# Designs tried in a protein design chat: VHH binders against q6mzz7r34to333. Part 1

Scores and structures below are computed, not measured.

Target 1, 300 residues: q6mzz7r34to333
Amino acid sequence: TFKDETFPAADSSIGQKLLQEKRLSNVIWKRPQDLPGGPPHFILDDISRFDIQQGGAADCWFLAALGSLTQNPQYRQKILMVQSFSHQYAGIFRFRFWQCGQWVEVVIDDRLPVQGDKCLFVRPRHQNQEFWPCLLEKAYAKLLGSYSDLHYGFLEDALVDLTGGVITNIHLHSSPVDLVKAVKTATKAGSLITCATPSGPTDTAQAMENGLVSLHAYTVTGAEQIQYRRGWEEIISLWNPWGWGEAEWRGRWSDGSQEWEETCDPRKSQLHKKREDGEFWMSCQDFQQKFIAMFICSEI
Unless a header shows other numbers, all headers, positions and changes below count from the first letter of the chain; antibody chains aren't numbered by Kabat.
F, E and O are the ipSAE of ESMFold2-Fast, ESMFold2 and OpenDDE, as the mean of both directions, binder to target and target to binder. V2 is 0.75 times the mean of E and O plus 0.25 times the DockQ between their complexes.
[cut] marks letters that were taken out.

## First folded at step 5 (VHH)

Design t2
Fold by ESMFold2, look of step 7:
Structure t2 (fold): chain B 300 residues (1-300), chain A 126 residues (1-126)
Amino acid sequence: as target 1 above (300 residues)
Amino acid sequence: QVQLVESGGGLVQPGGSLRLSCAASGFTFSDYRSYTLGWFRQAPGQGLEAVAAISGSGGRTYYADSVKGRFTISRDNSKNTLYLQMNSLRAEDTAVYYCAAHPGYGSYYTELYDYWGQGTLVTVSS
């Protein structure tokens, strides 16, 4: 079984920043077959953003871009290729990233850093059975130097590294933007769409009372005009790469809000899928007030 | 209100070095350490160009291709000060250099920076 000598299963691959800051001890590295749960899969069923659950690397900038990428078959196929833990398995996995004007291949072994029997960083879903997000995060860590180098990066770098595309930047406080049109147009074009909250009271991402996370990146997953009372409102859907419902928006159009109970729009059940999976709706007006930037990454 | 003040500009010969500083004040609602900070420049008759940027918590840096290996961006969060060490200076580095801050995830595009200094002139000539 393959052992990567250039990104070894050792503290150097984690990096000193995370080792010291988190005072990590007893870190061991295990292959997915050695974790509790069933037999491992690279992809179980189909690829979805809900397969992603952020861990300890503070890399929401990368994971939000990845969440958007899962909706584009050509990009996800280019990056993930066809790989498995069964056919021709040798403990080696490959991924592609856009670097300096070209696609480059990054090769890793499948030893993942764990504490106890839990992955330290992106965690596998489906009871420890689906590993493509963990392995892709490791490959990106190798590309950048270490897991510590994933710590609070540039959102637009992730978008370019995954697509080779061009970015349109939207400053949400300075522009009268038609959000529904912009999001629908970008979605039809297969573009990636992400957004970010401003800095909060500390230098780290923190859950706020309104359910948003400060200094944090989200995937934009949709936008709609919806009938409400005697008029129409514009709403936008977002996905939090933390992957859990506790940090979801609690304001207007949030899950369980009165707006969903009161709307007479016939698409209500189609749009309002009440799950604790990090995806939520909010009004476009609240979005423009609470977020500072939106990024659209389009093919050249 | 957030205020940024650059210093350290001046005349220097080709191949020489300068260190720019940017003192920051007025961070009342957000932690300075969480801001993305950048240096931008404008040469005579040209638009603003990103030179370098540094993330608050991640330590990630961006450099324009024209300055990679010659310039180093750094920050001292205890002094609320951003630095640009410029080595091996060339005539094309002549510009007004601006310090800027973005209260969010980083960008090296000017459109996302909310707070700007007044600029400091760097002139590289024999």
Scores: ipSAE 0.433, ipTM 0.762, lowest interface PAE 3.2, mean pLDDT 86
Fold by OpenDDE, look of step 5:
Structure t2 (fold): chain B 300 residues (1-300), chain A 126 residues (1-126)
Amino acid sequence: as target 1 above (300 residues)
Amino acid sequence: QVQLVESGGGLVQPGGSLRLSCAASGFTFSDYRSYTLGWFRQAPGQGLEAVAAISGSGGRTYYADSVKGRFTISRDNSKNTLYLQMNSLRAEDTAVYYCAAHPGYGSYYTELYDYWGQGTLVTVSS
């Protein structure tokens, strides 16, 4: 079975700063087969943003971009390629990232740092059976130098690293923007879309009373003009890389909001999903107020 | 509490070099939760623009297209100081240069930076 000596199963691959911050002392590295939960899969059924659950690394900037990537089959295929734990398995996985004007391959072994039976970083979903997010995160960590280097990254860099595209920055407080049009156009073009909340009262990502997280990156998954009462409202859909059971918007057009009950829009059943999966709707007005910027990465 | 103090600005001829420093206090570069640090500049009559940035871990750097290949951003954790090495300076590089810091992930948006220095003037002129 393959062992990557350039990114070894050692503390150096995690980084001392992260080890110290998290007070990690008994970190062991295990292959997916060694983890409980059943047979491992690289991809189970299909790739979905909901497969991603942020772990110990503050890499929301990367995971938000990754979440957006899952909606683009072309980029998704370029990065993940065709791999498995069954066919010709050798404990080796390969990923591609855009670097310096070209796609570069990053090779890793499938040993993951764990404490007990829990992955330290991105957590595999489906009862520890789907590992493409964990392995891709590891590959990106290797590209950057260590898992510690996943902290304090640039949203723009993640988007480019995943696509090789061009970034359009939309500052939400500077000028009026037709968000619905922008998002729909970008989505149709296969562009990646992320957004960011400003810093809160602390220097860390903090869950706020309104359900949003400060100093945090989200994926923009859609935008619509929806009928509401006798008029129309513009709403935007976001996904939190924290994943299932975590923080979602609690204001207007949230999953449990009255607006969904009051709307007679025929698309209600299509748009309104009552799940605690990290995805939610909010008004474009609230979005413009609560978020600072939106980033669109388009293919050149 | 957090303070950033720039130094190293001055008059330099086109093609010359200059090294800016930013001494930080109120937080330590060696901390894992170190700030993303950046250099920004404002030319006369123009808006503030990002020049370079470095992630908290130091593993990632950003450069504006206009300075790529000429400027280098770096940090010395032992001195709690951010640097900007500017080579091959041009007249259009004339500006007040600001050091800035923000917690968490980095961005090119100036509004995400919570702390700013007073700025240091760089004049490139023959």
Scores: ipSAE 0.017, ipTM 0.418, lowest interface PAE 6.2, mean pLDDT 90

## First folded at step 10 (VHH)

Design x3
Fold by OpenDDE, look of step 11:
Structure x3 (fold): chain B 300 residues (1-300), chain A 126 residues (1-126)
Amino acid sequence: as target 1 above (300 residues)
Amino acid sequence: QVQLVESGGGLVQPGGSLRLSCAASGFTTYTFRSYTLGWFRQAPGQGLEAVAAITNSGGRTYYADSVKGRFTISRDNSKNTLYLQMNSLRAEDTAVYYCAAHPGYGTYYTEMYDYWGQGTLVTVSS
């Protein structure tokens, strides 16, 4: 099986900073086939943002962009290509990123850093043994230098690295924006959309009482005008790369909010999903107050 | 209120070096280390452009193409200070250099920065 000597199964691939911060010692690297949980899959059924669960790297800027990418068949195909653990498996995987005005191929082996048979970073969700997210993360880590280099990056870099597109940046506190129109237009155009919360009490991402995470990046997955009482309200859908229910919004239009019970909008059943998967609705008003930045990446 | 004060600007010959500093203070809600910091510059008759940026943890840096390999941005969170080491200076580097802070996740887009210094003039001339 293939071994990548340029990104070895060694501490250097993790990076000194991350090793020190997390006090990691004796990191073991294993191939997916050697991990418990059954036979590994590169992609199971289809690509979904819900396949992504952030691990030990503070790389929400990348994972949020990746979450948005999953909604664009053209870009996701360009980056992930067709690969498998079964047919002609050689422990080698290939990914593409946009760099310096061109698509570049990044080749990795499928050895992943683990602790106690669990991936240190992005790992398969719900024991489904779907590995495209963690392998892509590794490839991006290699591109940047190490897993440590994934920590606290620039939101726009991930978007451009995944698309080669152009960025429209929106400061949510500086100018009024028709969010529903902007998001719908962008979505229709196949654009990627991410957003970020402002800083919090610490220099790291921190879970807040309202369910949001400070100093964190999210995917914007949609926006709608919804019937509410005698009028209309504008809501926006977000996805947290943490990918679990405890990291969801708890205010108006959240999964368990009263607003969903009160609305008579015929699209209620379609829009309202009570899942613990990191995705949630909130009012555009709350979004503008609780978030600071939104980025739209469009094709050139 | 967050305040940023630049220093280190001046007159230098082409090929010379300068080191800019930005002293930050006035943090009440968020700590210095939670901010993304950047250097921006405005040349005479030109618009404001990003020169370099550094994320909260210093994990990643951004450089404009025009300064890559010549400028180095760094920060000392223990001193609440941002630095810009400028080497191999060129006439086209002549500008007022501004320190700026973004109270959120990493970005180097000018419009995202909420706090700005008064600027320090850098003149590169023979």
Scores: ipSAE 0.903, ipTM 0.949, lowest interface PAE 0.5, mean pLDDT 95
Fold by ESMFold2, look of step 11:
Structure x3 (fold): chain B 300 residues (1-300), chain A 126 residues (1-126)
Amino acid sequence: as target 1 above (300 residues)
Amino acid sequence: QVQLVESGGGLVQPGGSLRLSCAASGFTTYTFRSYTLGWFRQAPGQGLEAVAAITNSGGRTYYADSVKGRFTISRDNSKNTLYLQMNSLRAEDTAVYYCAAHPGYGTYYTEMYDYWGQGTLVTVSS
């Protein structure tokens, strides 16, 4: 039962920004086995972006990059390593991040900050049984100084910290870009791809009437040309790190839209899966109008 | 339209200090708090270099390696003002300094910034 003296189970590890903003008092810290739910696992039923559910840290910039990373086995192995709650378990977990030209190991204990019976930050999936995203977020909080230091960070930092790669940045309103070609090329290269909406009327992320979230980062998960009526349209798929829920795009090519019913493209059943999992399609035209930034992080 | 006006440039000796200010106005869609802000510089004959950036709420900062430990970026959201405290100035810091704003999540890449000031000249020489 390791206890980390350098990132203790105390308010200092949360940081004053979040303690004040969320009006937190009497925060308790629990190990996963002490939370309600089934026995804890580090990884349960393979690694995917759908294991991630953002909590109270406003760290979508990090979680969107992580969502993209889950599709790259080499980065997953470097960062997550092989760990469990059973073999030689001592309440200690290790992760790697790219820092100053090298992979650096960050060690944590597995005490997570809790309010009531819920994790305050990234939430475990599968009835509180899968904890790799919660523990990885804690490790990144330790690297940056506190959970408060995750609050509204720099998009490019997460991409570099997870890969050591080189960023191509695209201003969607200023840069001409063939989105389908760019996304397909980057995906074949194993690059991470994230994007972000512009700020809304407030300085915090907020769900909008169209189903997008303002001041929010998403994972780009694919792009296609799709047959539609007598021609072709370009569509892009995104994943919202808020996770499973109803905060998804409601416009053209959204889940259950007429565009999906009308298309005769033979790939529609593989492209369109009607799930409330935070992943959705939209037209590339709408994407370019509603988003402001796209980042591609590639190995050099 | 958002307008940015730098001030505080001038001539200083090596080892000296200078504080730049950037006053922001003209907000229509977003308030000052909604912007990521940055300082960029251009030395004669050179391209733009990111110097420092600060996130919407002021919680995170970025500094170029060349200025880390010597320069401090800060923002006062109540006064719509961005600051750059420059200490231990060197001849290599001579440049036109621009403040800039990005209406979105934090970034320090020049290409992401939509709104730019006209610049203020900083000259470091004996």
Scores: ipSAE 0.432, ipTM 0.758, lowest interface PAE 2.9, mean pLDDT 86

## First folded at step 11 (VHH)

Design y7
Fold by OpenDDE, fold request of step 13:
Structure y7 (fold): chain B 300 residues (1-300), chain A 126 residues (1-126)
Amino acid sequence: as target 1 above (300 residues)
Amino acid sequence: QVQLVESGGGLVQPGGSLRLSCAASGFTTYTFRSYTLGWFRQAPGQGLEAVAAITHSGGRTYYADSVKGRFTISRDNSKNTLYLQMNSLRAEDTAVYYCAAHPGYGTYYTDMYDYWGQGTLVTVSS
């Protein structure tokens, strides 16, 4: 099986900053087939943002962009290509990123850093042994230098690295924007959309009482105008790369909110999701208040 | 509320070096270490452009292509200070340099920064 000597299964690939921060020592590296849960899959059925569960790399900027990428089949194919743990498996995986005006290939082996048979960073969800997110994160870590270099990056860098596209940045506190129109237009065009919360009480991403996370990046997955009582409201759908229920909005139009019970909109059953998967709705008004930035990355 | 004060600008010959500092204060709502910081500059007759940016944790930096390899941005969160080490200065680096702060997750886009200093003039001339 292939071993990547340029990004070895060693502490240097993790990075000293991250090792110190997480107090990691003697990190073990394992291939997916050596992890419990059954045979590994690169992609199971299709890729989904719900395959992503953020780990310890504090790389929400990348994972949010990745979450958005899953909605664009052209970019997905470009980056992930066709790979497998079954057909001609050799422990080698290849990914593409946009760098310096061109697509570059990053080659990795499939050894992943683990503790107690759990990945230290992005890990498969729901015990499905789907590893494309883990391996892609590793490839991006290699591109940047180490897993430590994934720590709190720039939102626009991830978007461009995954697309080679052009960024439209929106300051949500200073720019009047028709969010529903902007999001729908971007989605229709196949653009990637991410957003971020403002600063917080600490220098790390922190869960807030309202269910949002400070200093954190999210994926914008949609926006709609919805009937409510005798009028209309605008709502926006977001996905937290943490990917679990406690990381969802708890205010108006949240999964368990009264607004969904009160609305008579015929699309209610389609829009209202009752899952603990990190995706949620909130009003555009609350979004503009609780978030500070939105980035749209469009194809050139 | 948030105040940024630049210092270290001046006249320097081509090939010379300068180190800019930005002293930050007034962080009542959010801590200094939760802000993304950046250096921006405006040359005579030109628009405002991003020079360098640094994430709140200092883990990642951005540099304009024109200054890569010559400028280094850094921050000291214990001192609420942002720095810009400028080496191998060129005539085209002549500009007013501004320190700016973004109260949110990492970005280096100019329009995202809410707080700005008054600027410090850097003149590179023979």
Scores: ipSAE 0.937, ipTM 0.969, lowest interface PAE 0.4, mean pLDDT 96
Fold by OpenDDE, fold request of step 13:
Parts: C-alpha cells; sequence; structure tokens
Structure y7 (fold): chain B 300 residues (1-300), chain A 126 residues (1-126)
C-alpha cells in the first residue's frame, strides 16, 4: 500500500500552528477502510456540494470554491479524475490543481488524520463513507504545505487553483449590481461563484443570530426573481460549507420563513428546500447588506 | 472610522532596504484582527497596483510577481500595525506606498479595500 513520504502521516503534515490551536497530540492517521461505517467510496453516485462538511482546518475559502466546482462537470472531472477504493486499490490518489499557469498533479496516500473514528478536518457527510472531499482537501493541504496552510486564505486563490480561470470581483457595498443577472449568467457559463461575509468582533468565524457566519465564505448556488404578493422579489441561494442546518440564514426567504408560504410562484416547489444541509435562500437586498464580497471565476 | 498612517518611506540606493509601517486605528465596528490588510503602490505616471496582502490571521500572504522574494508583508495584531520589509530595492520600486484595509474575508484585489492611508514615498535612486 502506497505511503506518501513527501506528505507523511505525521505532525509536520498538519502543521504546528494547527496542532497548537487545537491542542492536538499524537494524532492518529487512518485509511478510509479502517474507519467504521462500511466500505469506503471515492464517489458515491455523484459528487455534490452536500458531500462536503467542513472540519477543523478553517478552510471555508477553499471549500466554498469546491462547493461551486461540483456544479461544473468539466472542472470536477479534471480535478478528481476517475478513482476508486476497489479497482486496483493501492492507497494512492491523484488530484490536479492549477499552478503557475499549468495543471499540476498532486499525489497522496489515503491516510487521514482522525480523532477516534472521525476525521479531524473535512469528513464524510452523515457517515456515507464518501471520501472524495477529505482526500481532495488533503491534496490541497499538501499543495500548500500542510493543513495549517489552509487556515483562512484568499477567496480568489481557491477559485483560480481549481479552474485556472479569470476572476470578476464584486464589492457588494460599493456599487449596485444586478445580482440575478450576474449569477444566472455566470451559472449558465459554468463559472464558479463564491462570496464572503464581512469582518467581525473577533479574528475567527462566528455564528451570528441571523444564522450567518462572520468572516466566512459561502458558495453562490443560484439566484431568481420570484413572485411575491402582487409583485416580484429577487432572491439568492447560498451554501455554507459547514453543511448543516444551524448554519443557515434565518431571515426572509429562509427555509422556514413566511415568504415561502405566501408566495404563489409556480416554481415554489422547485426552489423551496427544507433541508438542513447548509443551503438557503435570502433576498438579494439582505445579501447585499450582510455580505461584502462576491467572486465569479470564469473559464478563459 | 478606520484610519491608516504609513511611515518608513524615504530615499534609498538600489540594493538597499526599507521597512514600512502602517499604524491603524478607529476600529469601532470590527476588530483590527478581522481585517485583511495590504500594501499598494503608485509609481509616477502609473496606476495603483497591489504589492502585497495578508489575511486577517496572518496565515497567508500575497505578493506581486515583481516583488516576490524581495518584500515581506507582516502584521502585529497586538499593535494594530502592518509592516512591509523591502529588500533588494530597485529603481522601479520607486512609488508612493499605501496601506489599505478590507473589512472582510481574504482578498488582494485593490477595489475591495475600503480604507486607505495617505501614503509614504519610497525613492530608489543612485
Amino acid sequence: as target 1 above (300 residues)
Amino acid sequence: QVQLVESGGGLVQPGGSLRLSCAASGFTTYTFRSYTLGWFRQAPGQGLEAVAAITHSGGRTYYADSVKGRFTISRDNSKNTLYLQMNSLRAEDTAVYYCAAHPGYGTYYTDMYDYWGQGTLVTVSS
């Protein structure tokens, strides 16, 4: 079974800063097959942003970009390729990233740092034993140097590292923007879209009363004009890499909001989701107020 | 309101070094340590360009290709101060250097920065 000596199952791969911050000692590394929950899968059915659940690496900038990537079949295939835990398994996985104007291959073994039976960082969602997010995160950690190097990066770097594309940045507080048009255009073009909340009272991401997280990156998953009362309202859909319900917007157009009950839009059943998966709707007005930045990464 | 004051600029010969500082104050809404910070410069007759940026935690940095390996950006969150160590200075580094702050998650795009200092002049000449 393959062992990556350039990114070993050792503290050096995690990094001292993260080890100290999390007070980790004698970290154990396990292969997916050694974790409970049944046989592991690289990809189960298909890849989805909902396969991602952020762990302890504070790498929402990367995971938000990754969440958006899952919607682009070309890029996700480029990065993930065809791999499995069954066919000619050797504990070796390969990923591609865009670096210095070219695609580079990053090779890793599938040993993951764990606490007990749970991954320290990105983990399979709901014990589904789907490990592509965990392994891809590890590969990106290796690319950057360690898991510690995933700590609070630049939004545009993740987008470019995953696509080699061109960034369109939007300051949400500086100029008016037609968000619905921008998001729809970008989505149609297969562009990746992320956004971020403004600063906060501390140097770490904090959950706010409205359900949003300060100093945090999200994926923009869509935008629509929806019928509301006797008029129209613009709404935007976001995904939190935390990937669970308590990390969702609690205001207008949230999953349990009155707006969804009041709307007579025929697309209601298609748009309205009541899942606790980190994805939610909010008004474009609230979005522009509560978020500070949106980045669109388009193919060259 | 957030205020940024640069210092440390001056005249230096090619190959020399300078250390710029940016003292930040006025953080009433958000804490200093939650801001992304950057150095930008404008040479005579040229546009504003990003030189370096640093995330709020200091964990990651950005450098323009023209200064990579020569300049080092750092911050001291306990002192509300941003630094730029400039080594191996070249004539083309001559510019007014500005400190800037972005009240949000990490980015090094110029137009994302809301607060700017008055700038400090760096002249590299023999």
Scores: ipSAE 0.936, ipTM 0.969, lowest interface PAE 0.4, mean pLDDT 95
Fold by OpenDDE, look of step 11:
Structure y7 (fold): chain B 300 residues (1-300), chain A 126 residues (1-126)
Amino acid sequence: as target 1 above (300 residues)
Amino acid sequence: QVQLVESGGGLVQPGGSLRLSCAASGFTTYTFRSYTLGWFRQAPGQGLEAVAAITHSGGRTYYADSVKGRFTISRDNSKNTLYLQMNSLRAEDTAVYYCAAHPGYGTYYTDMYDYWGQGTLVTVSS
């Protein structure tokens, strides 16, 4: 099986900063086949943002972009290609990123850093043994230098690295924007959309009482005008790369909010999903207040 | 209110070096280490452009293509100070250099920065 000597199964691939921060010692590297849970899959059924669960790296800027990427068949195919753990498996995986005006290929082996039987960083969700997210993360780590280099990057860099596109940035506190129109237009065009919360009381991402996370990046997955009482309200859908229910919005139009019970919109059943998967709705008004930045990455 | 004060600008010959500093103060809601920081510049008759940026943790940096390999951005969170080491200066580097702060996740786009210093003039001339 292939071993990547340029990104070895060693502490250097993790990086000193992260090792010190998390007080990691004696990190073990294992191939997916050596992990419990059954046979590994690169992609199971189809690629989905819900396959992503952020791990020990503070790389929400990348994972949010990745979450958005899953909605674009052209880009996701370009980056992930067709790969497998079964046919012609050699422990080698290949990914593409946009760098310096061209697509570059990054090759990795499938050894992943683990503690016990759990990946230190992005790992398969719900024991589905789907490994495309963690392998892609590793490839990006390699591209940047180490897993430590994934620590709190620039939102626009991830978007461009995944698409080679052009960024439209929006300061949500300074510029009035028709969010529904902007998001719908971008989505229709196959653009990637991410957003970010402002800083909080600490220099790290921290869960707040309202369910949002400070100093954190999210994926914008959609926006709609919805019937509410005798009028209309504008709502926006977001996905948290943490990927679990405790990290979802708890205000108006949240999964358990009264607004969904009160709406007579015929699309209610389609839009309202009570899942603990990191995705939620909120009003555009609340979004503009609680978030600070939105980025749209469009194809050139 | 957050205040940013630049220093270190001046006249330098081509090929020379300068080190700019930006002292930050007035933090009430967020601490200095929670801000993304950047250097921007405006040359005569030109628009404002990003020169370099650094994430709140200092983990990642951005450089404009025109300054890559010559300029180094750094920060000292214990001193609430941002730095820009400028080496191999060129005439085209002549500009007013501004320190700016963004109270959120990393970005180097100019219009995302909420707090700005008064600027310090850098003149590169023989």
Scores: ipSAE 0.910, ipTM 0.952, lowest interface PAE 0.5, mean pLDDT 95
Fold by ESMFold2, fold request of step 13:
Structure y7 (fold): chain B 300 residues (1-300), chain A 126 residues (1-126)
Amino acid sequence: as target 1 above (300 residues)
Amino acid sequence: QVQLVESGGGLVQPGGSLRLSCAASGFTTYTFRSYTLGWFRQAPGQGLEAVAAITHSGGRTYYADSVKGRFTISRDNSKNTLYLQMNSLRAEDTAVYYCAAHPGYGTYYTDMYDYWGQGTLVTVSS
């Protein structure tokens, strides 16, 4: 039953910004086994981006990078290690981040800040059974100083902190880019890819009528040329770290759209999987119009 | 259209201090609070260099290694103003300094910034 004296289960670890915004007077901290839902697991099934569900830290910049990282076995193995709630469990977990030219180990206890029976920040999947995303977010909060320090960071910083890599940036309105080639090349190289929407009318992320979220970061998960009617179209897939049951794009190539009904491309069943899991396709043309930035983080 | 106007440039001796201001106006859809803001500089015959950046909330900052510990970026959302406090100035800090704005999530790469001021000259010499 390890208790971390340097990042305690106390308001100082949350930080004043989020305490004020959440109007919290006493945050309850619980270990996963004290939450409803039965025995906890660090990893319950395959590691995937769909295990991540953003909570109240306004940290999509970090979670989008994390979503991309789950597609790279070496980085996710480096960061997550092999840990469990069973063999030699003592309430202690550890993660690695890139800092100042080296990998730094961050150690935490597994007491998570909760509201009632729900985690305040990243929410665990499988009815409070799978906890690697909650614990990794806590470790990153400890690295930065508090959960409040996760609030709206720089997209580049999350990518570098998870990889030690080098950023290529693309302003989507400034020059033509062959998106399909760029995304496929980066994916084959094991690079992380994130992107972001521009600001909306407020200073917070908000779901828009078209299903995108303003001032928000997404994971780029794929890109393809697809046969459509008398020609070819380019499409890109994105993942929203808000997660399951949250806003997804509603325009062309969205889940269940007419474009998916009408395409005769033989890869249709590989590409179109109808789930409200935060992942969706859109045309590359719509992507270039609706998004402002894309970042590729590659090994040096 | 967003308009950015720098002020506070001038001549200063090595080791001295200078405070740059950037007044923002001309908002249509978005307010000042919606922008990531940055200071960039260009020395004679060189490309643009990121000096400092600050997120829309003001909660995170970036500094180039060459200015860490000497320069402080800040913003005052009530006055629609971005600041750069420059201390311990050196000859190599001589440049035209530009205020810039990005209507999106935080970044500190020059290519990401859409709106630019006209620049203000800072000259550090005896």
Scores: ipSAE 0.591, ipTM 0.827, lowest interface PAE 1.8, mean pLDDT 87

